# Ledger of designs, part 33: VHH binders against EKC/KEOPS complex subunit cgi121 (cgi121)

Target 1, 174 residues: EKC/KEOPS complex subunit cgi121 (cgi121), of Schizosaccharomyces pombe (q9p7j3)
Amino acid sequence: MILPLFPETQVHVFVYENVSNCAAIHEQLISQNPIYDYAFLDAATILYKKQVYSAIIRALEDRRDEQMKTKTIHSEVILSLSPKTEISSAFRQFSMTKKSKNIVVVKIDSKLTEEEEFERLDKLVEGNRVEFSDEELQKLIDFKVLKKNYKLDPSTLENPLASILSSIALRGYS
Short names: E, the ipSAE of ESMFold2; O, the ipSAE of OpenDDE; V2, 0.75 times the mean of E and O plus 0.25 times the DockQ between their complexes.

## First folded at step 2 (VHH)

Design g10 (from c1, 13 letters changed; framework vhh_5c3l_4)
Fold by ESMFold2-Fast, scan of step 2:
Structure g10 (fold): chain B 174 residues (1-174), chain A 122 residues (1-122)
Amino acid sequence: as target 1 above (174 residues)
Amino acid sequence: QVQLQESGGGLVQPGGSLRLSCAASGFTFSSYAMSWVRQAPGKGLEVVSDINSGGGSTTYADSVKGRFTISRDNAKNTLYLQMNSLKPEDTAVYYCAKSVYGTDLYYRSDLRGPGTQVTVSS
């Protein structure tokens, strides 16, 4: 995928359902195995493709402006999904855990083609890859988690997309 | 209840060496990547070096590459930093920090030790 404001940046997004080895992946992430340099998100927290794209754009803007708060662009994507600038809270809210069942994986600045990333990730993730689409994401979302993460009440539930996108875009300014 | 305790700092002449140690408890040390971070007077935190859980993969800031060596002893729950060819610019408080997935959680004081002072003066 090519982003209009970042045309030189390669972005790949993958969705896996029924993942059986999340605990093993989580161990690789906390050990900082460089093979696992991706943003691993819990799919229970992602409702729309635009939600992921908005977080990616915000992370790339922070990198461009030399304002990243985390070690890697991938961790910055995880932080950017949160309406707050608190790193530990963002990771608790959005990152994959050992108990996750469905995940969204983001790769930025890949030195590999999308096909090569597919081959690499399919060896690391023991689950079924599905299309990165709003339809597939809506099958994996947990609405209780979404409501809690974005402070959604009955008045905002009628259009959660607009509320979510504004929370990501205005992080730190509201 | 993460506990990290640094030691080994002190006053040293330019060109000298020091070995820092960090004793870890309250978590499964062998499961986590660890970092050494430092803060010089009037500056922010700088990541000096990282080491993965097994000790086989290390990284270094350009400012210390070739001079510092990070290592760990998982049987003793201890992290080390061997500092050679020390420069006045290396003067700082040095902290060991528990690394967490993709984040610089050394920003959180509860995930780093109290620090050990290193002073390099001529």
Scores: ipSAE 0.018, ipTM 0.429, lowest interface PAE 6.2, mean pLDDT 84

Design g11 (from c1, 13 letters changed; framework vhh_5c3l_4)
Fold by ESMFold2-Fast, scan of step 2:
Structure g11 (fold): chain B 174 residues (1-174), chain A 122 residues (1-122)
Amino acid sequence: as target 1 above (174 residues)
Amino acid sequence: QVQLQESGGGLVQPGGSLRLSCAASGFTFSSYAMSWVRQAPGKGLEVVSDINSGGGSTTYADSVKGRFTISRDNAKNTLYLQMNSLKPEDTAVYYCAKSYFGESLPYTRDYRGPGTQVTVSS
């Protein structure tokens, strides 16, 4: 895909259901295995495609402006999903865990095509790939997790998109 | 629970060398990537170097490339930073930090040690 504000940046997003090896993937992430240089998100935290795109755009803006808080663009995506600028909090809220069952995987600046990245990821992830669409994401979301991560009240839960996007865009501003 | 203890800091003249050590306990050291992070007086935190769990992959900030070398001894649960050709701008408190998904967590006290002071001056 291409982003209007960053047309030169290659972005691929993959969604996997019923992943059986999350504990193994998690061990590779904490060991900093370079093969796993992706943003691995818990799908329980992602409701909309626009939520992921907004975090990607924010991360790319921070990189452009030399204001990244993290070492990699992929970690910056994870941080950018959080309304706070605390790295540990953002990773706890949005990163996959050993107990995750469904994941969203983001790759930025890939030299590979979407198909080639899928073939690489298919070797790392033991699960079923589904379409990156609002329909598929809505099957995987945990609304209790979403509510806690974005501090949503019950009235915003029926239409949370604007609140989520503003939280991502306005993080770190007073 | 995570305990990290740095040592080896001190006063050194420009062009000199120091070797920092970090003793780790309270977690399975060999399973985690580790980092060295520094903070100069009145400035923010800067990630200086990181090393993967096995020690075979390392990265360095542009400010220290070619001068600093990170290493680890998993049998001793110890992280090292060899600092050569030290400059006044290397003056800082140096922290070792446990990485989280390959990231340094210098912003959380539970993932870094108390630090060791390095002062480079004539």
Scores: ipSAE 0.013, ipTM 0.436, lowest interface PAE 6.9, mean pLDDT 85

Design g12 (from c1 with D99Q L100I R101Y Y102G F103S G104E S105F L106Y S107T P108G E109R T110D; framework vhh_5c3l_4)
Fold by ESMFold2-Fast, scan of step 2:
Structure g12 (fold): chain B 174 residues (1-174), chain A 122 residues (1-122)
Amino acid sequence: as target 1 above (174 residues)
Amino acid sequence: QVQLQESGGGLVQPGGSLRLSCAASGFTFSSYAMSWVRQAPGKGLEVVSDINSGGGSTTYADSVKGRFTISRDNAKNTLYLQMNSLKPEDTAVYYCAKQIYGSEFYTGRDSRGPGTQVTVSS
């Protein structure tokens, strides 16, 4: 995918359902295995493609402006999904856990093609790859988790897109 | 509880060298990736270097590549930062930090030490 404000930045997003090895992946992330340098998100927290893209754009803007609060662009994507600027809270809310079943994986600045990243990730993730689409994401979302993470009230829960995107774009200002 | 204690900071002239140490306790040191993070006066936090749990993989910020070397001694529960060819812009408080997630650096009180001041000035 090519972002209008970041045309030289390579971005790939992958979705896996029914992942059986989340605990093993989580241990690799804690041990800082460089092979696992991706943003691993719990799909229970992601409802729209635009939600992921908005977080990516915010992270890239923060990197451009020398305002990143985390170590890597991938951790900055995870932070950028949160309406708060608290790093530990954002990771607790959005990153995959040992108990995750479905995940969204983001790679930024890859020197590999999308197909090469597919081959690499398919070796790391024991699950079924599905299309990165609103339709597939809506099958994996947990609305109780979404409501809690974005503090949605009943009036916005039926169509939360604008509220979610506003929370991501205006993180720290709302 | 996680306890981290930095040492080795001080005043040094441009072009000089310092070696920072971080003594870790309260967690299984050999199981966690570690980072050195700094904060210059009036600026935000910058992650300058990371090292994986086994010590075989390291990364560096562009600002310090070729000048700084991170290492660890898991038998002694100690993290090190060798700083060479120091510049005035390296002036900062340096913190060692336990990584909570491989790519995430947690800046909370329980995941970093109190810091050691490095001042590079003539």
Scores: ipSAE 0.013, ipTM 0.249, lowest interface PAE 7.7, mean pLDDT 83

Design g13 (from j1 with D103G R104Y G106D Y107S F108L S109Y S111D P112E E114R; framework vhh_5j56_2; at its last look DockQ between E and O 0.01; V2 from the best seeds 0.00; counts 0 for: pae E 16.3 > 2, placed apart)
Fold by ESMFold2-Fast, scan of step 2:
Order: structure tokens, then C-alpha cells, then sequence
Structure g13 (fold): chain B 174 residues (1-174), chain A 128 residues (1-128)
């Protein structure tokens, strides 16, 4: 995927199902192990590829404009998935937990090719990699979590894409 | 790996003050979005009680249990990689072993089970 206004930025997104070592990854994130410098998201919160890309674009815009609220671009991606700016809430809503089973992993500014990142990340994540596609994401989503995170009513929940994307893009403006 | 060391406990008279310190190693507060530090205590014959938490969000977003709100203040010193619990207006009922614990950013003082790393504890005794 080519990101508007950021064609030079390397972005890789990976999806893993049936991950058995989320607790170990979680510990590495707390200890700031630089090998784990990725955004680790709970796949239960992600319905569309465009949802992830919209958060990435928003994070890159905030970095470009010197308006990041978090310390790293990967943390800013997690924050950017939230419709309202509160860092603790965004992490509770979207980040991987010790009990997560399916995860979406984002890497920005990689110096490695996608294949090299795959080799590296596959050694860190004990699970089955699946295609980053709407089809695969829709098998892993939890609609109760999605509804709560984006405050969707029954009519918008039928086709939530536009509501989710506008929430991410217009975060904090209304 | 992550280690936490408490200090500053001791004997104090009712109405007195103590400042507990929790020194972290294995990560830094200034560099991480991924942590929360909680303070917990346990008195003999009682369950462990969550008192306060501070997170990397909002430059140290803080929360407190009703039993200590207004008397205790949690803070951090990034240069010293230390979290403090300032305890004022101490009462005999505050006598306990005090622990600091580190967990992921989404860990609250009410969520003891979500903290992955625990200090050894420091004894606070409030007695005449």
C-alpha cells in the first residue's frame, strides 16, 4: 500500500493468529527491548486494512507536524486508532494484552525489506501468519469491542467503515 | 530484566510523613510509553490492597484509592528513574508492607493481577 503524502516511508503490516507467547512479548515491551520496536495491536479491535492505514497516516501526520503525543511512532499508531485522544484509554482499547490470541503488528521506518522483517518478526511471534486482508481481519474481529471502541449504534455497525475512518481522521475535532 | 527496589520505610508517629521510593532498572520512564507503576500494601491478616498508580500517559496520569486519596501523592523523577509515594497524615491503620509493581500501561491500581514485576517490599510502621 502507498500512503498519501508519505511514499518514502516504509510500512509493513503483519497479522498473526493463534499466538501463544503474547505474555512474553508484553514483558519485552515493558522492558523496552529495541528488538520489539513495533506496534502490537489486538486483532479483536481491527476490522479493515483501511482502519490500520488511517491510523498510520494520522501518526505520520502528527510526526510531520511535530504534534506527537507519545514517545515513539509505533505508540502514536496505537493512539491514532482511538477516536479520542487519551493515551491510557487508547492502549487499553487497542494494544495487545498478555491474553491476546490474534495480533496485528505494524512496523514503520524499517531499514529491512518486508521479507527480512517477516523473518525477524516470525522468530519473535509464536503463531500462524495470515494475509493482511479484510477477509482475514473479519475472522478475528470482536464486534462488541469494535462497537464500544468507536461508539457505533446498530445502524452504523452494519457498515462501519466510513464511521471508523472519520473517527480516526477527525480525532479530537468534535 | 525489569527490577524494582523499594526504600524509605520505617517507624513514624501518627500524623507524621514518609516518602517511599521505588527505583526501576531494566527500563527507563523517560523513554517508554509502555509502563504503569502501582503502589500496593499488605498488613498482617489482610489481603493486598492497591493504593495508587502512575502511567507514562499524560505525563504521569495518576489514580488513588479512596483510603489514601488526599493524604498520599504518587510522583516520578525521570532523571533518577524513581517513582515516589509521599505519605502524609499517617495513621496506625497505614501500618503495612508497601510494594511497588510494574505492569503494562493499561494496568490500574485495582488490577493487581496485571502487574508483572514486583519489588520485595518495605515495612511502614505507624506507632506511638
Amino acid sequence: as target 1 above (174 residues)
Amino acid sequence: QVQLVESGGGLVQPGGSLRLSCVASGFTFSGSDYYAIGWFRQAPGKEREGLSSISSSGYGSTSYSDSVKGRFTISRDNAKNTVYLQMNSLKPEDTAVYYCAAGYLDSLYTDESRYDYWGQGTQVTVSS
Scores: ipSAE 0.166, ipTM 0.559, lowest interface PAE 4.4, mean pLDDT 85
Fold by OpenDDE, second read of step 3:
Structure g13 (fold): chain B 174 residues (1-174), chain A 128 residues (1-128)
Amino acid sequence: as target 1 above (174 residues)
Amino acid sequence: QVQLVESGGGLVQPGGSLRLSCVASGFTFSGSDYYAIGWFRQAPGKEREGLSSISSSGYGSTSYSDSVKGRFTISRDNAKNTVYLQMNSLKPEDTAVYYCAAGYLDSLYTDESRYDYWGQGTQVTVSS
């Protein structure tokens, strides 16, 4: 996928459910295995495609403006999902854990087509790929976690997307 | 293949100082924001206690337990891939085996259950 504001940057997003090897993936990330150069997100924390895209765009903007707070573009995506400025908080809120069941995987600066990237990633993730759509994300979301991460209340729950996007966009401005 | 090796322990008099070192292998602090290193200790007959942690982030965020705050300082040397625990004003109650631990998340915590890798430990004895 090509983002209009970043035409030179290839982005791919994949969703996996019933992943059995999150612990193994976790180990590889700890070991800094370069073939695991993705942003691995806990799907329980993601409700909308636009949430992910917004975070990606924010991360890319930060990189463009040389304002990244993290060391990699993928970690910046994780940070960008959070309304908080603390990296540790963002990772606790949104990153895949060894106990995760469903994950969203983001690749920035891909040199491959979506299909090629999928084939590569499919060797790393032992789970069932599902469509990256609001419908599928809705099936995987933990609303308790979502509400906590973005401090949603009854007034914002009617349109949580607006609140989420505002939180992402305005991070660091409050 | 993450490994942690502690060193620097020993016998010291009350009021003295020690600096513990934790050398990490299998990952590098400078390469990622994903890691946190923590220091723990366990005295005989007591539960293991979290003392301090430092993230691998560029900001090098740190945390301390109340028991060591003001006396202990955690720091890192990325070039040596080493985390240090400077212990000042040591007390007999600081006597314990000190452990270095590594966790995945760029998180500051003293909950041992969140750390995945542990060193062998180094003995610290504070006695007159």
Scores: ipSAE 0.178, ipTM 0.623, lowest interface PAE 1.9, mean pLDDT 91
Fold by ESMFold2, look of step 4:
Structure g13 (fold): chain B 174 residues (1-174), chain A 128 residues (1-128)
Amino acid sequence: as target 1 above (174 residues)
Amino acid sequence: QVQLVESGGGLVQPGGSLRLSCVASGFTFSGSDYYAIGWFRQAPGKEREGLSSISSSGYGSTSYSDSVKGRFTISRDNAKNTVYLQMNSLKPEDTAVYYCAAGYLDSLYTDESRYDYWGQGTQVTVSS
């Protein structure tokens, strides 16, 4: 996928359910193994494709403008999902953990087709790939977690997308 | 069904201003759909030209062609489900039918093929 505002940047997004090796992946991420240079997100925190795309766009804009707070674009995506700027809280809230069951995986700056990137990623993740779609994401979300992460009121739960996207867009300005 | 309705065209003198409106129905900017709105124009005997686009994601990013940059401003009002094109310092060469269009993702005005829904157009005539 190529975002129109970033035409030289190829992005792929994958969704896996019933992942059995999140603990092993988590250990590789802690050790900063370059083979695992993806953003591994807990799918329990992701309700919409637009939520993920908004975080990707924010991370790419911050890279373009030399405003990145983390060392990699993938860690910047994780930070960009958060309404706050503090790195450790963003990772605690949105990153895959040892206990995660379903994940969303983002690759930015890919030089591979989606199928080629999938075949590489599929060697790392022991789980079942599902479509990156709002329909599939809604099956994997934990609304209690979503509500907590974005401090959603009952009125905003009727239309949570606008509140979530505003939180991502306004990070650092409140 | 996504529908777009332009308004605000008319006759103005050189140096004048107009504000075009594009009212969308069948989706909402702050709601469940992800659309970029673009403004295009076509003068008689010329190819359709992309002018400006605005997205509903991220920072509400805007972009402009060189032909209108600094003179035209695109904006949105989510409560009214409307996108505007403020056109200042109008010139006779701005005379055209102006169209708004909706495309998926953060499509830019430079890629007309990503815009699937089009308004009927509004005539703008700049003449003394």
Scores: ipSAE 0.000, ipTM 0.133, lowest interface PAE 16.3, mean pLDDT 83
ESMFold2 (binder alone), look of step 4: mean pLDDT 79; pTM 0.820
OpenDDE, look of step 4: ipSAE 0.010; ipTM 0.280

Design g14 (from j1 with D103G R104F L105Y G106D Y107E F108L S109F P112E S113G E114K D116N; framework vhh_5j56_2)
Fold by ESMFold2-Fast, scan of step 2:
Structure g14 (fold): chain B 174 residues (1-174), chain A 128 residues (1-128)
Amino acid sequence: as target 1 above (174 residues)
Amino acid sequence: QVQLVESGGGLVQPGGSLRLSCVASGFTFSGSDYYAIGWFRQAPGKEREGLSSISSSGYGSTSYSDSVKGRFTISRDNAKNTVYLQMNSLKPEDTAVYYCAAGFYDELFTSEGKYNYWGQGTQVTVSS
């Protein structure tokens, strides 16, 4: 319900904690296995639901306007989390790594129902699925990583939401 | 300054193999997150085409064009700051100048992809 400009686009977001197979998932992503066509994010980088949805909206806007910089909508979501439009930098800052323990997984334009996507992902990810909520995300965030990724100073750490959303929205424009 | 230097080109018979190397200076794969490395080629009278790319990022780190998929393999050695293109089962139509390029478009880039720095190129000739 937070995509008023894209009401026909189905978006599913899943959160997994204590994932034991991140190295295996990472290997599948490197091999470009189409079964793994999702945006796999390190939960250490995500503080708010609105942060994820803002990146999704930005990616969908870029697709609508024929301005995607990556080949898939899911990779465009990862790029869109970054305060700068630098693909390698964005993926290193926000994507899942072999060392990740908690992940956020995004699926856009699924050919499957939400229930079927849940079933499919639960078979690929060896971890505990938790609610996609600010409360659960706050348990998984690394504030040192967040501060570095968005270049937050001590005064903005008091309420980082506005700074994060502005950083996502202002990429590539004055 | 950022520089890319290609090597490993030459004359080879159809069905042969070559390994091209691209040595980067002025930036480091381990220390830099601003660059992807791509391989391109240009044959006489044709436009430059993208062949393969590799990035330092964690989501799908390599890509290949349909014309070379299954025959060419891109890889990197971070310690040597070098990217390789292993070319197998070479055909006469693979004859071209091969370029290494670095920029902000990695393994997920489109055919539009923008690269900021280019090498001087290395000639590959496949003939009997």
Scores: ipSAE 0.000, ipTM 0.133, lowest interface PAE 15.6, mean pLDDT 79

Design g15 (from j1 with D103S R104Y L105M G106D Y107E F108Y S109F T110S S111T E114R; framework vhh_5j56_2)
Fold by ESMFold2-Fast, scan of step 2:
Structure g15 (fold): chain B 174 residues (1-174), chain A 128 residues (1-128)
Amino acid sequence: as target 1 above (174 residues)
Amino acid sequence: QVQLVESGGGLVQPGGSLRLSCVASGFTFSGSDYYAIGWFRQAPGKEREGLSSISSSGYGSTSYSDSVKGRFTISRDNAKNTVYLQMNSLKPEDTAVYYCAASYMDEYFSTPSRYDYWGQGTQVTVSS
């Protein structure tokens, strides 16, 4: 995908269900293995495509403005999903864990096509790829996790999109 | 909430050794947390400089500044949620307040502005 404000930036998003090797992937991420330079998110935390895109746009804006708080653009995407600018909290809330079963994978600045990235990720991820769509994401979300991460009350939980997007866009402003 | 507490500073003669400890709370080294712990020091009138870092994971990536490489060793004890800095062959120019700090994992020393959490510091004085 090409973003209007970032036309030179290549973005790919992949969704995997029933992943069996999350513990192995997690160890590669914490060792900072360059071949795992992606944002690996727990799908239990992602309800909408717009949620992921909003976090990507915020991360790219922070990189453009030389205001990134993390070391990599992919880590900045994870931070940008959080309503707070605290790195450890964001990773606890949104990043995949050894116990994750379904994941969302974001690649920014790819030199590969979407299909080539899929072939590469197929070597890293032992799971079933599904379409990156609101329909598929809604099968994988954990609403208890979503409510906790964005501090949603009962009045917003039935239609949380606007609240989630505002939390991402207005992070750090109170 | 992440908190860091340093200990083990003191007075030591040139050529001596000290081991500093940094106890972390609010995250675990055996868990899913993506923290790196860095050791920094600051002498009077100077900027805070990075010395060494280690990741919170079981595989641990370590880094050292040229000024301490070969003399200082960073390690961790996951059961005690503690990071250590073993300091050998200490020199008068090592005299400083030593801080531990936590950030997202770094493979190299980063500037202090990249670290989210800081301890209160522990004084190390190398003098005869």
Scores: ipSAE 0.000, ipTM 0.244, lowest interface PAE 11.3, mean pLDDT 81

Design g16 (from j1 with D103G R104W G106D Y107S S109Y S111E S113G E114R; framework vhh_5j56_2)
Fold by ESMFold2-Fast, scan of step 2:
Order: C-alpha cells, then sequence, then structure tokens
Structure g16 (fold): chain B 174 residues (1-174), chain A 128 residues (1-128)
C-alpha cells in the first residue's frame, strides 16, 4: 500500500487467525531476531483498517520529524496505537503476547513484494491468513480490550472510530 | 525455562543503602521492545506494590512510584542479563519482601497477574 503523505514508503499489513505458535514468535521478538522485524499486534485490539493506518502515519511522521521514542519504526507503530506516550504500556496494550490467538502484522520499508512477504510470514506464523478488511477485523476484536485501551464510554463504544483516530493523532497532547 | 533470581536483601539501618540484583535466565534483556522488568514489594498485611520498571526498548525508559522516586534507581546490565535496584535513604516503611518480575507493565499500578514470571523474593528489613 502507498500512503498519500508518504508515497515512497511501502506498507504491508497481514492478518492471521488461529495462530498456534505465538509463544515461539514472542521469544524471537524479545531476542530481537532481525527476521522478525515486523510490528506484531494482537488482533483483539484492532477494530478498523483506519486504526492501523493512522498509527503507521503517526509513526512515519515521528520518524520524519526525528521524534521517534522507540528504536525501530515497527516499535513506533505499536507505540502510536496508544493514546499515551509510555512505551511499556503501549506494548502491553497492543502487541502480541504468548497467549494471543489472532494477530495483525505490519511491515514498513519492505524491499520485498507483498507476495514475497506473505511467503516469508507463512513460514514464521502457524495460522490461517485472512483478508485485511474491517469485516475480518470485526470478527477478531475484543470490545472489552478496545474499551480499556482507548477509555471509551458507552456512547463512544457504539461508534468508536472517530474517538480512536483522534486518540492516535493527538497522542501525548493535552 | 524462564527464571528470575533476586539477591542482595538484608538488614540495614535507617538512612542506609542496599542494591538488589535480579538475574534472568531463559531470555535476554538486550534490545527487546516487548518486555518490561519491574520491582515490586509486599509488606505483611499489605497489597503488592509496584516500585519501578525498566523497558527493553532502545531508550530504556524507566518509571518510579512516588514513594521511592529520588531514592531508588533501576538499571540494567545487558552483558550480565541482570536488572538492579539501587536503594538509598532507606526508611523503616521500606521493610518488605522485594520481587523482580518480567512481563507487561503500565508502571506501578499494573496488576500483578499481568506479569508472566516472578522471582521468589528477597527480604529487606530497615530497623531503627
Amino acid sequence: as target 1 above (174 residues)
Amino acid sequence: QVQLVESGGGLVQPGGSLRLSCVASGFTFSGSDYYAIGWFRQAPGKEREGLSSISSSGYGSTSYSDSVKGRFTISRDNAKNTVYLQMNSLKPEDTAVYYCAAGWLDSFYTEPGRYDYWGQGTQVTVSS
């Protein structure tokens, strides 16, 4: 995918359901194995495609402006999903855990085609690939997790998109 | 497979200093953005209290509870796979069993159940 504000940046987003090897993937992530240089998100935290794209755009803006708070662009995407600027909190809220079952995987600055990244990820992830679409994401979301992460009240929970996007765009500002 | 072992506890007088160590085996602290290491304490009859955390991120972000801010310092030695808690200006109310934990951390008010791994604890007694 090509982002209007970052047309030279290649972005790929993949969704896997029923992943059986999250503990093994998590060990690779904590060891910083470069083969696993992706943002691995828990799908329980993602409701919309626009939520993921907004976090990617914010991370790219922070990189452009030399304001990244994390070591990698993929870690910055995870941080950018959070309404707070606290790194440990953001990773706990949004990143894949050993107990995750469904994941969203983001790759930025890939030198590979989408098809080549799929081939690579299919070797790392033991799960079923599904379309990156609002319809598929809505099957995997946990609304209790979403409500807690974005501090949604009952009125905003019925149509949370604008609140979520505002939280991502305004992260760390009063 | 993952184990955390605390050491360095003991008896000290008020105003004294102590350094606790937490040695990890089964994983590496270096370079990871996904793990946080926290120090907790529990005094008899009280809830387990979060004190300090350090992330594995490149910026090594740290946090401290108000009760220990300015007195305690958390640090890591990646070559030794060890996290330290330097405790200065100790007070009698600091008397507790101190625990090292690995997992996800919001800072000092994170639920203990969100930590995947815990050490066995080390006793710190500050007596006047």
Scores: ipSAE 0.000, ipTM 0.170, lowest interface PAE 11.2, mean pLDDT 80

Design g17 (from j1 with R104Y G106E Y107S F108I S109F S113D E114K; framework vhh_5j56_2)
Fold by ESMFold2-Fast, scan of step 2:
Structure g17 (fold): chain B 174 residues (1-174), chain A 128 residues (1-128)
Amino acid sequence: as target 1 above (174 residues)
Amino acid sequence: QVQLVESGGGLVQPGGSLRLSCVASGFTFSGSDYYAIGWFRQAPGKEREGLSSISSSGYGSTSYSDSVKGRFTISRDNAKNTVYLQMNSLKPEDTAVYYCAADYLESIFTSPDKYDYWGQGTQVTVSS
């Protein structure tokens, strides 16, 4: 994927459903295994491709401006999904947990091609890969989780895109 | 903001025991498993050394340095958002200020420079 504001930055996004080894993946993330250097998100929290793109763009902007609040670009993506700049809250709200079943995986600055990343991730993730599309994401979202994470009322839940994107873009300033 | 507060230090005789507590605020140990909590100590004129760590998960992985393995035990109480260090068979060389530290997924157990959040420390003195 090519981002208009960062055309030379390599970005890959993968979606897996029915993942059976989330506990094992989570343990590798905590142990800092470099093979697992990705942002692992709970798909229950992601409704739109634009939601993920907005978080990636915000993280890249923070890196460009030397304003990252986390130690890696992948951690910064997770933080950037949150309407607040509190790292532990963002991870609690959006990061994959041992209980996750469906995940969204983001890779930035890979030394591998997209095809090589797919083959590598398919060995790490015991689940079914699906297309990164709004249609597939809408099958995996948990609207109760979305409402809680973005503080949405019932009327906003019927058309939440603008509210979500605004929350990501204005994080730390509103 | 993440904040850590240590307590439970004091004076104890060689062979005695102490339990240190680290109360965390700004994050919780329930729901998501994304933080590592470590115990460190620093004696006067010495470098800060890592002793033990635990993940914030319900099944959290634990690790111990060789100097304390078998004598110290790390545990947590998720309802109280507290991590404990049970210290048994204390020796005079265990005299130090004890710190708890927290970091997200990328923390390295024995590298204090990798931890972002630190408590103010609690003094442990093993002597009579």
Scores: ipSAE 0.000, ipTM 0.229, lowest interface PAE 13.1, mean pLDDT 80

Design g18 (from j1 with D103G R104Y L105Y G106E Y107T F108L S109W T110S S113E E114R; framework vhh_5j56_2)
Fold by ESMFold2-Fast, scan of step 2:
Structure g18 (fold): chain B 174 residues (1-174), chain A 128 residues (1-128)
Amino acid sequence: as target 1 above (174 residues)
Amino acid sequence: QVQLVESGGGLVQPGGSLRLSCVASGFTFSGSDYYAIGWFRQAPGKEREGLSSISSSGYGSTSYSDSVKGRFTISRDNAKNTVYLQMNSLKPEDTAVYYCAAGYYETLWSSPERYDYWGQGTQVTVSS
């Protein structure tokens, strides 16, 4: 995808369901293996494509402004999904865990095409690729997790998009 | 609420040894916790510098700064929810307040601003 504010930045987003090797991937992330330089998100936390793109845009703005709080642009995406400024809290809220079953994977600044990144990721992820679409994401979301992460009241759970996007845009101040 | 409490500081002669302890509360080194624990120090008028870190994961990945590598050893005791820093061959330039800090699993060893939670510090003085 091409972002209007960052037209030269290559962005690829992948969705995998029924992933059987999340524990192995998690160990590689803990070890900071550079082969795994992606943002690995738990799909239980993602409801809309716009949610992911808003976090990517915020991370790219922080990089542009030399205000990144994390080591990589991919970890900055994970942080940017959270309404809080605590890095550890953001990773617990949104990052994949050993027990995750469905994941969203973000790659920024790839020199590879989307197809080449799929070939690389298919070697790392043991699961089924699905389309990055609101329809597919809505099959994977956990509304209890979403409510907790964004502090949603019961009335906003019926149409939470505006609250989620506001929380991401005002990260650290809401 | 995450809290870190350091202990084990004190006065020691050059060439001596000390073991610092960092007890964590509000999270555990088992299960789903994603913290890396780092040791930092700060001498008066100097910036806070990173010394060593250990992952809370089962693998327990470690890192060391060049100034302490070979002299300091980091370890953890999951049952006591404690991280240790064994300091050997201490030098006068090791005199500082030593801090324990917790950050996300990508942190391992990095700048102080990457850590979310900090202890109050423990004083280490190396003198003749």
Scores: ipSAE 0.016, ipTM 0.405, lowest interface PAE 6.4, mean pLDDT 83

